# Ledger of designs, part 89: miniprotein binders against q96jn8r1131to1294

Target 1, 164 residues: q96jn8r1131to1294
Amino acid sequence: TLEFLENHGKNILLSNGNRTATRVASYNQGIVVINQPLVPQLLVQVRIDFLNRQWTSSLVLGVITCAPERLNFPASACALKRAAWLLRGRGVFHNGLKICEKFGPNLDTCPEGTILGLRLDSSGGLHLHVNGVDQGVAVPDVPQPCHALVDLYGQCEQVTIVNP
Below, E stands for the ipSAE of ESMFold2; O stands for the ipSAE of OpenDDE; V2 stands for 0.75 times the mean of E and O plus 0.25 times the DockQ between their complexes.

## First folded at step 7 (miniprotein)

Design Z5
Fold by ESMFold2-Fast, scan of step 7:
Structure Z5 (fold): chain B 164 residues (1-164), chain A 80 residues (1-80)
Amino acid sequence: as target 1 above (164 residues)
Amino acid sequence: SMKVTIDIRGDSPEEFKKLIEEAAKLAKELGAEVRYEIDGNTLRIEVRGIPEEALKKFAEEVDKLAEELGYKWMVRIEED
């Protein structure tokens, strides 16, 4: 069963059997990680439950290749300088460097109810799924093991893991 | 006392320089105390030491500058 790890950003509260993450303060310190490695063909999905529009940017998601159980999370995922591949807005970022300008929809504008998924294909390509639709390969040849990460940044104050 | 915290996500450190210079000029005109912190592609600006209405005006002007430069903002007004 997929769950968020108990190690998370300090503004996160887990509920619903660790399947719902709520950011209870500020706009940052909202990183959560799935409790098992993203192995090929495993589809990890989260639903955007609540957006607070006093903030201007929103959710970031992606993968990290370091062990997450005791990691000291930075204030935002974009501050990760190593072992991180992230989707932010329309960009794809590797360790804070933009490696793709336009991929998939703009994550800053996805409405409540949107289901976002991450999946690793058999060739190590990281795929983004949006409402069940595969957007294609965002990152080729992701090192393994890797772990799915969601940063409840800015507008996105709650997500829930959704089974396929 | 209240403070304003403004976070900016950017892709280019060169653009932060211009924004910092303009924000510093505006804060000086308002008589505010300002701190800047850069962590990778994130710029944080903290403004304090002036009335809440002046803090709000500062936040609105800096937000306008960030839109012109293509950055994403988040603004918070809270107890210092």
Scores: ipSAE 0.007, ipTM 0.169, lowest interface PAE 10.5, mean pLDDT 81

Design Z6
Fold by ESMFold2-Fast, scan of step 7:
Structure Z6 (fold): chain B 164 residues (1-164), chain A 80 residues (1-80)
Amino acid sequence: as target 1 above (164 residues)
Amino acid sequence: SMKVTIEITGDSPEEFKKLIEEAAKLAKELGAEVRYEIDGNTLRIEVRGIPEEALKKFAEEVEKLAEELGYEWEIRIEED
């Protein structure tokens, strides 16, 4: 059973058996991490439940390769300076450095109800899935173990883990 | 498709109202889309929808106003 870890950003409230994360304040401090390592072929999916259009940017998805249970999270995922590969807007970022300009759809424009997924292939390539459609390899050769991370940034105030 | 993000930090969030008002007025005159976020003592302004040269002009005017109000600021020009 997949759940969000109890260690999370300051503004997060977990509910629904730790399967729903709600950001209750501001636009940041909204990082959550899945409780199971992202092993090859495991598809981790979250549904966007609520968007607050007061904000401009939206959620960030990715992986971290450090142990998340006692990690002190920064205000936003893009401030992670090591061990982080993130998808934000249309870009792919490694430790804050943009490594790809245009990958997949613009995450800042995904509507409520969108299901976003992360999966490692057998070669360690990180894939993004959008509403069940594989967008391809965003990051090759992700080190393992790694953990799926969602940053409820900006517009995205609530997500829920959903089964395949 | 570029956007400009301006982050402004100061001691008084209430003074951001004047800066937001002036930024909104300038954005309207330039035909730009502008959005803002306030978190504590930090104001974030995003502007888009106009050519890069006009975005830079917008940023310069907002920086000047922030300086007059005693704020510190940071500018980022990035792909939208």
Scores: ipSAE 0.006, ipTM 0.225, lowest interface PAE 11.9, mean pLDDT 82

Design Z7
Fold by ESMFold2-Fast, scan of step 7:
Structure Z7 (fold): chain B 164 residues (1-164), chain A 80 residues (1-80)
Amino acid sequence: as target 1 above (164 residues)
Amino acid sequence: SMKVTIEIRGDSPEEFKKLIEEAAKLAKELGAEVRYEIDGNTLRIEVRGIPEEALEKFAEEVNKLAEELGYKWDVRIEED
């Protein structure tokens, strides 16, 4: 079964059998990683449970190709300067550099109840799914193995893993 | 280098003077540089050189000050 790893950002509290992540303080230190590599056709999904509208930026999701057990997580996922492909707002980022200005919906405006998914296609393309709808290839040729990452940044204070 | 951008929306530019002064004071105490721009009812504060361990404290203090001033605001924090 899919779960969040016990290695996570310092402001995270895991519950519900490690399937729910809650950021209990501030706006950052909220990185969580799925416990299994993202293999082709595996759809990993999380539901946005709670948004704090004090902040304008919201969750970031994507993949990392470094081993999760070797990570001392930075304050935010965008501070990862190696082995990271991230979706934030409408942008796609590789190692902290924006490589696409506009992809999919604006993640900063997704409401509570939104289900966000990550999937690799058979060619190694990383897909974003929003409420079951494939948004297309955000990143081609992702190196493997890779691991799905969610950064409960800003507005997003709680997510739960949802089965397809 | 760490760069943080904080955007605050208020009812008038005059409301921002106290926020600007306190943000500049906080940034100086942390050894960081601060720049700001006002565009209509939006204040954009850019902070450079702030240590990563101090980013959270800085953001919390600025947000607390904005709340204490009692106007409607929208804070966006970006880290590159």
Scores: ipSAE 0.007, ipTM 0.231, lowest interface PAE 10.8, mean pLDDT 79

Design Z8
Fold by ESMFold2-Fast, scan of step 7:
Structure Z8 (fold): chain B 164 residues (1-164), chain A 80 residues (1-80)
Amino acid sequence: as target 1 above (164 residues)
Amino acid sequence: SMKVTIDIRGDSPEEFKKLIEEAAKLAKELGAEVRYEIDGNTLEIEVRGIPEEALKKFAEEVEKLAKELGYKIEWYFEED
């Protein structure tokens, strides 16, 4: 059963059996990580539950290849300068460097109810799924093991893990 | 060793240049390394290479200017 790890950003409150993450303050300190490695064939999905339009940017998601259980999370996922591949807005970032200008839809504009998924293909390519639609390979040859990460940044104040 | 990350947000990113210039000036004076990232209405400044007390004073000086310019600001220590 997929859950968010108890190690998370300081503004996160976990509920619903650690399947719902709520950011209870500010716009940052909202990083959560899935409790199991993202292995090929596993589709990890989260639903956007709450958007606060006070903020401009929104949810970031991706993978990290370091052990997350005792990681000291920065305030923003994009401050991770090692072992991180992230999707923010329309960009793809590796260790804080933008490696693709436009991939998939703009994550800053996804409405409440959107289901976002991460999946590794058999060749190690990281795929983004949006409402069940595969957006293609965002990152080729992701090192393993890796862990799915969601940053409840800005507008995105709540997400819930949903089963495929 | 530690670094400080300074997160600045507001509706008017036009003044971010003033914050970046102040951070660069302080970095030169203190011998710190500074990096920044702008994403829409968000500016992140990362400061390293000086002792923790100096990092704190650096962050407080940037915070003072950011508040004068009407921005919201948060800063925190993290391992470098």
Scores: ipSAE 0.006, ipTM 0.210, lowest interface PAE 9.4, mean pLDDT 84

Design Z9
Fold by ESMFold2-Fast, scan of step 7:
Parts: C-alpha cells; structure tokens; sequence
Structure Z9 (fold): chain B 164 residues (1-164), chain A 80 residues (1-80)
C-alpha cells in the first residue's frame, strides 16, 4: 500500500497507518515522501486536510531522483538543490531555479478538501492532477527512478494519501 | 554548517526594496553571503558564511525592521 516514509521532516507526525502526515510545529520541516518510486501511470494523490491561514505560502509537491530513505531533508523543499522538480505557488522549479512562471492553479490558494495528484506519463512527463483533472505536463523527461514528495509548508498542516 | 532562512510576507513585491537594502548592508557588515528571492508577495532571504551567533543577530535585526514596518516574518536555522 502507498504510505509516507518514516524518514521525514522533523516537525511531521505520521498517523492513520502512515497515510496521514501532520505538521505539528512552526511553518517548515514538513517534507514527506511516498514509500515507493513514482512509476509511469501510478497516480499518487493527497488530500489537503487542514490549512492554517496564519501563513501565506502553502504546500509544495513534486519529485526527487535521489534515494529518500536516508536523505537529510532541508527545512523546506525549495532548499533542495539536487535532482528536484517542485510545484510551488504558480511556479515550476528545478534544483532551486524557477523554470516556469505559471502552471496550473495557484497551490497557495487550494482550499481544504482539494485532492492533488502526481503522475508520470509513458514519456517521463510529470503531470499534476487537481480534483481528478489532469493539468497537463508540468515537467518533461523526469529521470527515473523518482519519488513523489510533499512539503507541508506554511498554511498546509495536514495531508492524507487517498486512493484513486 | 548552518544558515538562516527568512521569509517575509507583504502585500506587493515593491514593498521589499527597503528590507532588501538593509539586509544587504547588514550582511556586508557581518561578512555574510546573502541570497534573496521575491516569490509573489513573499520575500525569501538566505544568509550564510558567518558564525551562528552572528546569523542570529542578522535574523533578529531583520525581524525587528520587518515588524516595525508591519510585515509578518518567519525565520529559523537550517543546515546548509
């Protein structure tokens, strides 16, 4: 079954059979990674359970191509400078650099109950799904293997893995 | 080694000019490397290359200025 890895940011508490991640402190140290590689056609989905409007920015999601089981996570996903492709706000980022100004909806404004999905197509294109709707290719030619990552940053204090 | 990460929330990007100028001046005084990025209405600052006590001083001075100007600010130490 799909679960969050036990290796995660220090402010994360896992529950519900490691399918729910809660950030219990601050605004950062909230990175979680799915327990298996994102293989083509696998749709990994998380639901936003709780937003704290005290913060302005919200969750980040994307993929990393380094092995996550023993990775020392930085305080935020945007600090990853090696082999990372991230969706933050309206932007697409690769290794800390913005490579696309506007893609899909603004992740900082997605409400509680939103279901966000990541999927690789057969040509290695990374797709974002929002409430079941494919937003298109955010990143072409993602190297494999890669691993789905969610950063419970800022507003987003809880997410739960949901099955398609 | 450690760095400090600072995030400041404003109403528009144009508001951050004074904060960026003061942060750059303080970094130069302390001999620190500073990087900043404006992402929408959020100013992100990283500062590194000086001892932890000096990093804390930098963050506290920026926090004081941001609060005096009415902005919300977050900062913490991070491994570099």
Amino acid sequence: as target 1 above (164 residues)
Amino acid sequence: SMKVYIEIYGDSPEEFKKLIEEAAKLAKELGAEVRYEIDGNTLRIEVRGIPEEALKKFAEEVEKLAKELGYKILWDFEED
Scores: ipSAE 0.007, ipTM 0.282, lowest interface PAE 8.4, mean pLDDT 83

## First folded at step 9 (miniprotein)

Design U1 (at its last look DockQ between E and O 0.78; V2 from the best seeds 0.76)
Fold by ESMFold2, look of step 9:
Structure U1 (fold): chain B 164 residues (1-164), chain A 93 residues (1-93)
Amino acid sequence: as target 1 above (164 residues)
Amino acid sequence: SDAFRLFFEARRIIEEGGDPEEALKKAKEAFELFIKEGNLEFAAFTAVVIVELLKKLGKDPEEIKKWIEIAIELAEKAGNKELVRLARKLEKE
C-alpha cells in the first residue's frame, strides 16, 4: 500500500490509486512524498515514466525527516533548508548544502523506464538502487523517522511507484 | 502511452505560448485516447484543459458548458475528489 501522500507540490496531479504522480504545469512545484516512513529493509521504488529533455535538470530523490502530512513544500526540493537529504544530478545535499560532489549515476541523464529505489540499511544508511542494482550508501546515518521524497523537477513529468 | 504523449505535447504548446488551436487539437486527441484506455482521471483532467483552451479561444459558451459537464462527470466516475474540485471550479466563471 505504498502511495504518494495527498500533501504534495501544487503542480502535481495524483492518479492510479495515488501511485502515479504527474507534473501537469510549469517546471517545478512537483514535490511528492511516500505515505509511509522508510524502515530498514523497505525498498521504495519509482519508475520514470515521462521526461521532457528540453530541460537540463531532472528529478531529485531523497528523504525528509520531519512529518510530511502538513508541511509547506517549497517550489523545489533544493530549497528545503531543514530535515532534508537529497540526491540531485550526481550530488548529495543536506539541507540545501552539497556534501558530496559525486555519488552514483547522474540523475539528470536517467532515461524513461529507469527504476530508482531508496532504502535504509540497519545502520541508517540511505541506499540508492538503479534498475534493481544497489549503488551503495548515499547518506550515512539518516535520522528516523524519514519519508522518501521525489521532486518531479524540470525534465521529469511523471513517475509511478513500482513494487520491488 | 500515446494518450500521455499527446497530453504532454498539448501542455508544451500551452507553456511555450504556442497556438492554442494546435494545443486544443492535441488535447482532444489525448482525451479520446484516455477514454478508450479507460483512464477516467486523465480524461477528466484533459477535459479541464480543453475548457481552459476553449475559453482562451473565445469559443461558444454552450460548447464550454458541455466540456465542463464532461469534466465533472468523469472526475466523479473516477472517484477523484481533487479533480471534482478542479472541474467544479470551472463552473464558477
Scores: ipSAE 0.727, ipTM 0.896, lowest interface PAE 1.2, mean pLDDT 92
Fold by OpenDDE base, look of step 9:
Parts: sequence; structure tokens; C-alpha cells
Structure U1 (fold): chain B 164 residues (1-164), chain A 93 residues (1-93)
Amino acid sequence: as target 1 above (164 residues)
Amino acid sequence: SDAFRLFFEARRIIEEGGDPEEALKKAKEAFELFIKEGNLEFAAFTAVVIVELLKKLGKDPEEIKKWIEIAIELAEKAGNKELVRLARKLEKE
């Protein structure tokens, strides 16, 4: 069963069998990691449940290749400088460096109810799914094992893991 | 859920410096719904929010004490040690 790990950002409260993550304070400290590593053809999806539109930025989605259980989470995913491939806005980032300027939809403008998914293909390519539609390969060759990461940042106050 | 909607409405009021009495009303409504939904984690946390609001409003110490006890009990039932610690801190404030 897919669920968020107990090791998470300080402002996160888990519920619903650890399938729902809620940021209950401030605008940051909202990183969560999904327990099972991504394997080829496994689609992991989260739904944006609640947004606070007072902020401009929203959630960050991506993967980490370090052990998540003992990771000391920074205040935001943007501060991850190793073992991190992240989707923020329309950009793709590797260890804090932008490696793609425009990819897929702008995550900062995704409305409540949007379902975002990550999937590895047989070649190690990381795909973004939006509302069930494959947006293509965000990262062509991701080291394995890797874990899906969600940063409930800015606008994003709650997400829930959903089954395909 | 409706519980979460009410919860976030209460949070919005607090964050925007709105009427704490209105926030309290929303929080109490959210609490009842969380209980009905069996969401003990958020029932406990909402109780914490209620305590904070009651303190801000200068409400009756006995009512404050009651809600602190509720928060602790629910946090314990949820098995969430962090929430228990958070709730117990309210006793010292």
C-alpha cells in the first residue's frame, strides 16, 4: 500500500492511513516522501486537495535517490542539493540546477482536484502524468531505486495519494 | 471533506487576522465532523487550535482545560506522540 513515510517536514500532519498529507502551519516545511520506491510501470499519483491562493508558488513534485527514512528535510525542496530531480513551475531541476526551462503544465497554476502522477518507463525515464495524461519524459535517466517526493509548498496545503 | 473545508476556513480567518470568534465557531464545527469521520489526528489537532483560540479570546479557564484534555486524549488514541507533546505543551502556557 502506498502511503507517506513518517519522516516528513515539520509542518506536515498525516491522516487517512498516512495517505493524506496536510501542511498545518506556515508556507514551508512541507516535504513528504512516498514509502514504496518507483519501479517501472508503477504509476504513483497524488491529488491536490486544498490550495491557499494567497501564495504564488505551489507544490514541488519529483524523486529522490537517497534513503528517505533518515533524510533531514530542509524547509523546501529547492534546498535539496543532492540526489534530487524536481518539477517546479514549468521547470525541471537536478540538485537545485534547472535542466529544463519548460516542461508540462505549470505546477504553480494547477487547480484543486488536479491529479499528478509519476511513472518510470522501461528505459529509466521519469514521466509526469496530469489527470491521467502522460506529459512525456521529464527526466530521461533516473537512478534507481528512487522515491517520489512531494513538497507541499506555498499554495498547496493538502494532497492525497490516489490509485490509478 | 467538509471537515477539512471548515478547518481551513478557520485557519484562513486566523491567518488574516479576522474575528477569532468566527474562527472558533468554524473550528468547533470542524472538530465535530472530524470525530464523526473517525479522523482522530485532526480531531486532536483541531482541539489544539480551539485551545489557542480560547486563550486568545480570554475564555473560561475550565473550558480551556477541558479542550486540552480532549486534545491529549485524542492524540493518545491516535497514537501520535508528536500531537501528544503538542497538546501537553498547552498545559504549560
Scores: ipSAE 0.781, ipTM 0.909, lowest interface PAE 0.6, mean pLDDT 95
ESMFold2 (binder alone), look of step 9: mean pLDDT 87; pTM 0.869

Design U10 (at its last look DockQ between E and O 0.79; V2 from the best seeds 0.75)
Fold by OpenDDE base, look of step 9:
Structure U10 (fold): chain B 164 residues (1-164), chain A 93 residues (1-93)
Amino acid sequence: as target 1 above (164 residues)
Amino acid sequence: SDAFRLFFEARKIIEQGGDPEEALKKAKEAFELFIKEGNLEFAAFTAVVIVELLKKLGKDPEEIKKWIEIAIELAEKAGNKELVRLARKLEKE
C-alpha cells in the first residue's frame, strides 16, 4: 500500500491512513515522501485536494535517491542539493540546478483535482503524468531505488495518493 | 471533504485577520464532521485550533479546559504523539 512516510516536513499532518498529506501551517515545511520506491512501469499518483491562492508558487513533485526515512527535510524541496530530481513550475531541477526550462504543464497553475503521476520506464526515464496523460520523460536516467517526493509548498495545502 | 473545506476556511479567516467568532464557528463545524468521518487526527488538531480561538476571544476558562481535554483525548486515541504534545502545551499556557 502506498503511503506517505512518517518522516515529513514539520507542518504536515497525515491522515486517511497516511495517504493524505495536509500542510496545516505557514507556506512551507511541507515535504512528504511516498513509502515505496518507484519500480518500472508502476504509476504513482497524487491528487491536489486544496489550494490556497494567497501564494504564487505551488507544489513541487519529484524523486529522491537517498534513504528517505531519516532524511532531514529542508523548509522547501528547492533546498535539496543532493539526490533530488524535481519538477517545479515548468522546470526540471537536479540538486537545485535547472536542467530543463520548459517541461509539461506549469505545476504552479494546476487546479484542484489535478492528478499528478510519476512513472519510471524500462530505461530509467522518469515520466510525468497529468490527469492520466503521459507528458513525456522529465528525467532520462534516474538512479534506482528512488522515492517519489511531494512538497506541499505555497498554494498547495493538501494532496492525496490515488490509485491509477 | 466538507470537513477539510471548513477547516481551511477557518484557517483562512484566521490568517487574514478576520472575525475569530466566524472562524470558531467553522472550526467547530469542521470538528464535528471530522469526528463523524472518523478522522481523529484532524479532530484533535481542530480542537487545538478551537482552543487557540477561544483563548483569543477570551472565552470561558471552563470551555477552554473542556476543549483542551478533548484535544488530548483524541490525540491519544489517534496515537499521534506530536499532537498529544501540542495539546498538552495548551494546558500550560
Scores: ipSAE 0.789, ipTM 0.912, lowest interface PAE 0.6, mean pLDDT 95
Fold by ESMFold2, look of step 9:
Structure U10 (fold): chain B 164 residues (1-164), chain A 93 residues (1-93)
Amino acid sequence: as target 1 above (164 residues)
Amino acid sequence: SDAFRLFFEARKIIEQGGDPEEALKKAKEAFELFIKEGNLEFAAFTAVVIVELLKKLGKDPEEIKKWIEIAIELAEKAGNKELVRLARKLEKE
């Protein structure tokens, strides 16, 4: 079963058998990582449970290729300068640098109840799913092993892992 | 749930520098709803928030001690080690 890893951002409280992550303070320090690496047939999905629209930016979604159990996470995923591919707003970022201006929907406007999914295809392409609909390849060749990452940033106060 | 909305409302008041009495009222309401729905993890964490608010407001030390004991008991019943550690830190003032 999929759970959030015990090593997480310091403003996160894990609950519900580590399937729910809640940012319980501030606007940052909200990085969580799924406890299993992505493999081609694995679809990792999270539901946005609670948002606070007073913030401009919302969650960041993506993958890291370094072992996550002992990492010192930065305050925000955008500060990850190695081994990271991130979806933020409509942009795709590699190691903190924007590599694509528009991919999929704007994550900053996704409402509560949106289900966001990540999977690898057989060629190592990273796919985003939105409410069960494949948005295509965000990153064509992600090194393996990699782990799905969510940063409960700004607007995003709670997410829950859901089954496909 | 209504419990989480009240919890986040109380947190919003705290972080915006709002009235701590209003935050305390909402936190206590969230606590009761978390208990009613059996969410012991967030009942315990909300009790931690209530203790912090009571201390900020300079409330009776006996009331503060009561809420610390509630937070510890609920965290232990939930089996959440992180919450037990957070709640026991409150005993150290």
Scores: ipSAE 0.676, ipTM 0.876, lowest interface PAE 1.4, mean pLDDT 92
ESMFold2 (binder alone), look of step 9: mean pLDDT 87; pTM 0.866

Design U11 (at its last look DockQ between E and O 0.69; V2 from the best seeds 0.72)
Fold by OpenDDE base, look of step 9:
Structure U11 (fold): chain B 164 residues (1-164), chain A 93 residues (1-93)
Amino acid sequence: as target 1 above (164 residues)
Amino acid sequence: SDAFRLFFEARRIIEEGGDPEEALKKAKEAFELFIKEGNLEFAAFTAVLIVELLKKLGKDPEEIKKWIEIAIELAEKAGNKELVRLARKLEKE
């Protein structure tokens, strides 16, 4: 069963069998990691449940290749400087460095109800899915094992893991 | 869920410096719905929010005490040690 790990950002409260993450304070400290590592052809999806439109930025989605159980989470995903591939806005980032300027839809403007998915293909390519539609390869070769990461940042106040 | 909607509405009111009485009303409604949904974690956390609002409004100490006890009990039932600590901290304030 896919769940968020108990090791998470300080402002996160888990519920619904750890399938729902809610940021209950401030605008940051909202990083969560999904328990099972990504394996080829496994589609992991989260739904944006609630947005606070007072902010301009929204959730960050990506993967980490370090051990998530022992990770000391920074206040935001953008502060991860190692073992991190992240999708923010329309950009793709590796260890804080933008490696792609425009990819897929703008995550900062995704409305409530949007379902975002990550999937590794047989070649190690990381795919983004939006509402069930494959947007293509965001990262061509991701080290394995890796774990899906969601940063409930800014606008994004709640997400839920959903089955395909 | 409607419970979460009410919960976030209450938070919005607080964050925007709105009427704490309105926030309290929303929070209490959210609490009841969380209980009905069996969401003990958020029932407990909402109880904490209610306590904070009651204190801000200068409400009856006995009512405040009641809600603190509710928060602690629900947090314990949820098995969430962090929530228990948070709720108990309210007693010391």
Scores: ipSAE 0.760, ipTM 0.898, lowest interface PAE 0.7, mean pLDDT 95
Fold by ESMFold2, look of step 9:
Structure U11 (fold): chain B 164 residues (1-164), chain A 93 residues (1-93)
Amino acid sequence: as target 1 above (164 residues)
Amino acid sequence: SDAFRLFFEARRIIEEGGDPEEALKKAKEAFELFIKEGNLEFAAFTAVLIVELLKKLGKDPEEIKKWIEIAIELAEKAGNKELVRLARKLEKE
């Protein structure tokens, strides 16, 4: 069953059988990773449980293509310079470089209760789902194996893994 | 009831340099709601926060000791290893 990996950002407390991640301090140090790699047709979903709207930026969502168990996570996902494909705001980033200015909805405006999903298609394309609705291919050919990543950044204080 | 909203409000008061007595009140309210909900993990973590606030406010050492015992008991009952470590650390400080 899907859980957050025990290797995570310093400000995260895992709970609820490691299916809930809470940022319990500050605004960063909130990176979590799903414990199993994405496989074609597997939809990994998280629900935004709590936000603090005093921050301008919110969570980052994406994948890493290196082994996550011993990775030393930076303070924020935007500092990942290797093996990372990230959705932030409306942009898509690869290793810290914006590769698409506008894809899907603005993650910084997603309200509490939003369910965000990631899956690979048969060609290795990374799809974003929002409340069950496929937003299309964010990244056309992601190397495998890869793991879903969430950075509980800024606004985002808690997320929970949910079934499709 | 919204135990998590009270918990996060207490954290924000602390981080914004607000009144620690106000944060303590919110944290105690969140604790009671977490107990009612059966959320032993966050009841334990909130008890840890309450200990930190009581120490900052210079409250009675016997009251602080009692909250440390509450935090440890709940963390152990919840079976959450990280919380047990956090709560036990309070004994060493």
Scores: ipSAE 0.692, ipTM 0.882, lowest interface PAE 1.3, mean pLDDT 92
ESMFold2 (binder alone), look of step 9: mean pLDDT 88; pTM 0.876

Design U12 (at its last look DockQ between E and O 0.77; V2 from the best seeds 0.78)
Fold by ESMFold2, look of step 10:
Structure U12 (fold): chain B 164 residues (1-164), chain A 93 residues (1-93)
Amino acid sequence: as target 1 above (164 residues)
Amino acid sequence: SDAFRLFFEARRIIEEGGDPEEALKKAKEAFELFIKEGNLEFAAFTAIVIVELLKKLGKDPEEIKKWIEIAIELAEKAGNKELVRLARKLEKE
């Protein structure tokens, strides 16, 4: 079963069999990683459970291609300058560099209840799903193995892993 | 749930430098709702927050001790190792 990895941001409390991540302090230190690498063709999904709209920015969603078990996570995912492919706001970022200006919905405006999914296709492309709907290829060829990452940043206070 | 919304309201009061008595009221209300919902993990964590607020307010050490015991008991019943560690830390402070 898919769970959030015990190695996570300092402000996260894992609960519900490690399927729910809650940021219990501040606005950052909220990085979580799913404990198993993405399996091609299999959809991994999280639901946005709670948001605080006082913040301007919201969660970051993406993948890391390095081993996450002993990684020291930075305060925010945007500081990941190696082995990272991230969806943030309206853009796609690789190692801190914006590679696509606009892809899928603006993550900063996704409401509570939104289900966000990541899937590797047969060509190694990384797809975003929003409420079950494939948004297309965000990243054309992601090195494997890779792990799904969520940064419960700013607005985002809780997410839960859900089955497709 | 209403429990989580009260929990996050209490947290925001704490972090924005608001009235800790107001935060304590909301945290206690969240605690009771988490118990009613069977969410022992967040009942335990909310009890930890309540202890921190009681200490900040200079409340009766006996009341603080009772909430520490509640936090530990709930964390153990939930089987959440990180929460047990966090609750046990309160005994040393």
Scores: ipSAE 0.758, ipTM 0.909, lowest interface PAE 1.1, mean pLDDT 92
Fold by OpenDDE base, look of step 9:
Structure U12 (fold): chain B 164 residues (1-164), chain A 93 residues (1-93)
Amino acid sequence: as target 1 above (164 residues)
Amino acid sequence: SDAFRLFFEARRIIEEGGDPEEALKKAKEAFELFIKEGNLEFAAFTAIVIVELLKKLGKDPEEIKKWIEIAIELAEKAGNKELVRLARKLEKE
């Protein structure tokens, strides 16, 4: 069963069998990691449940290749400087460095109800899915094992893991 | 859920410096719905929010005490040690 790990950002409260993550304070400290590592052809999806439109930025989605159980989470995903591939806005980032300027839809403007998915293909490519539609390869070769990461940042106040 | 909608509405009011009485009303409504939904974590947390609002409003100490006890009990039932800690901290304030 896919769940968020108990090791998470300080402002996160888990519920619904750890399938729902809610940021209950401030605008940051909202990183969560999904328990099972991504394996080829496994689609992991989260739904944006609630947004606070007072902020301009929204959730960050990506993967980490370090051990998530022992990770000391920074206040935001953008502060991860190792073992991190992240999708923010329309950009793709590796260890804080933008490696792609425009990819897929702008995550900062995704409305409530949007379902975002990550999937590794047989070649190690990381795909983004939006509402079930494959947006293509965001990262061509991701080290394995890796774990899906969601940063409930800014606008994004709640997400839930959903089954395909 | 409607419970979460009410919860976030209460939070919005608090964050924007709105009427704490309105926030309290929303929070209490959210609490009841969380209980009905069996969401013990958020029932407990909402109880904590209620306590904070009651303190801010200078409400009856007995009512405050009641809600603290509710928060602790629900947090314990949820098995959430962090929530228990937060709830107990309210007793010391």
Scores: ipSAE 0.815, ipTM 0.921, lowest interface PAE 0.6, mean pLDDT 95
ESMFold2, look of step 9: ipSAE 0.736; ipTM 0.900
ESMFold2 (binder alone), look of step 9: mean pLDDT 88; pTM 0.878
ESMFold2 (binder alone), look of step 10: mean pLDDT 88; pTM 0.882
OpenDDE base, look of step 10: ipSAE 0.808; ipTM 0.919

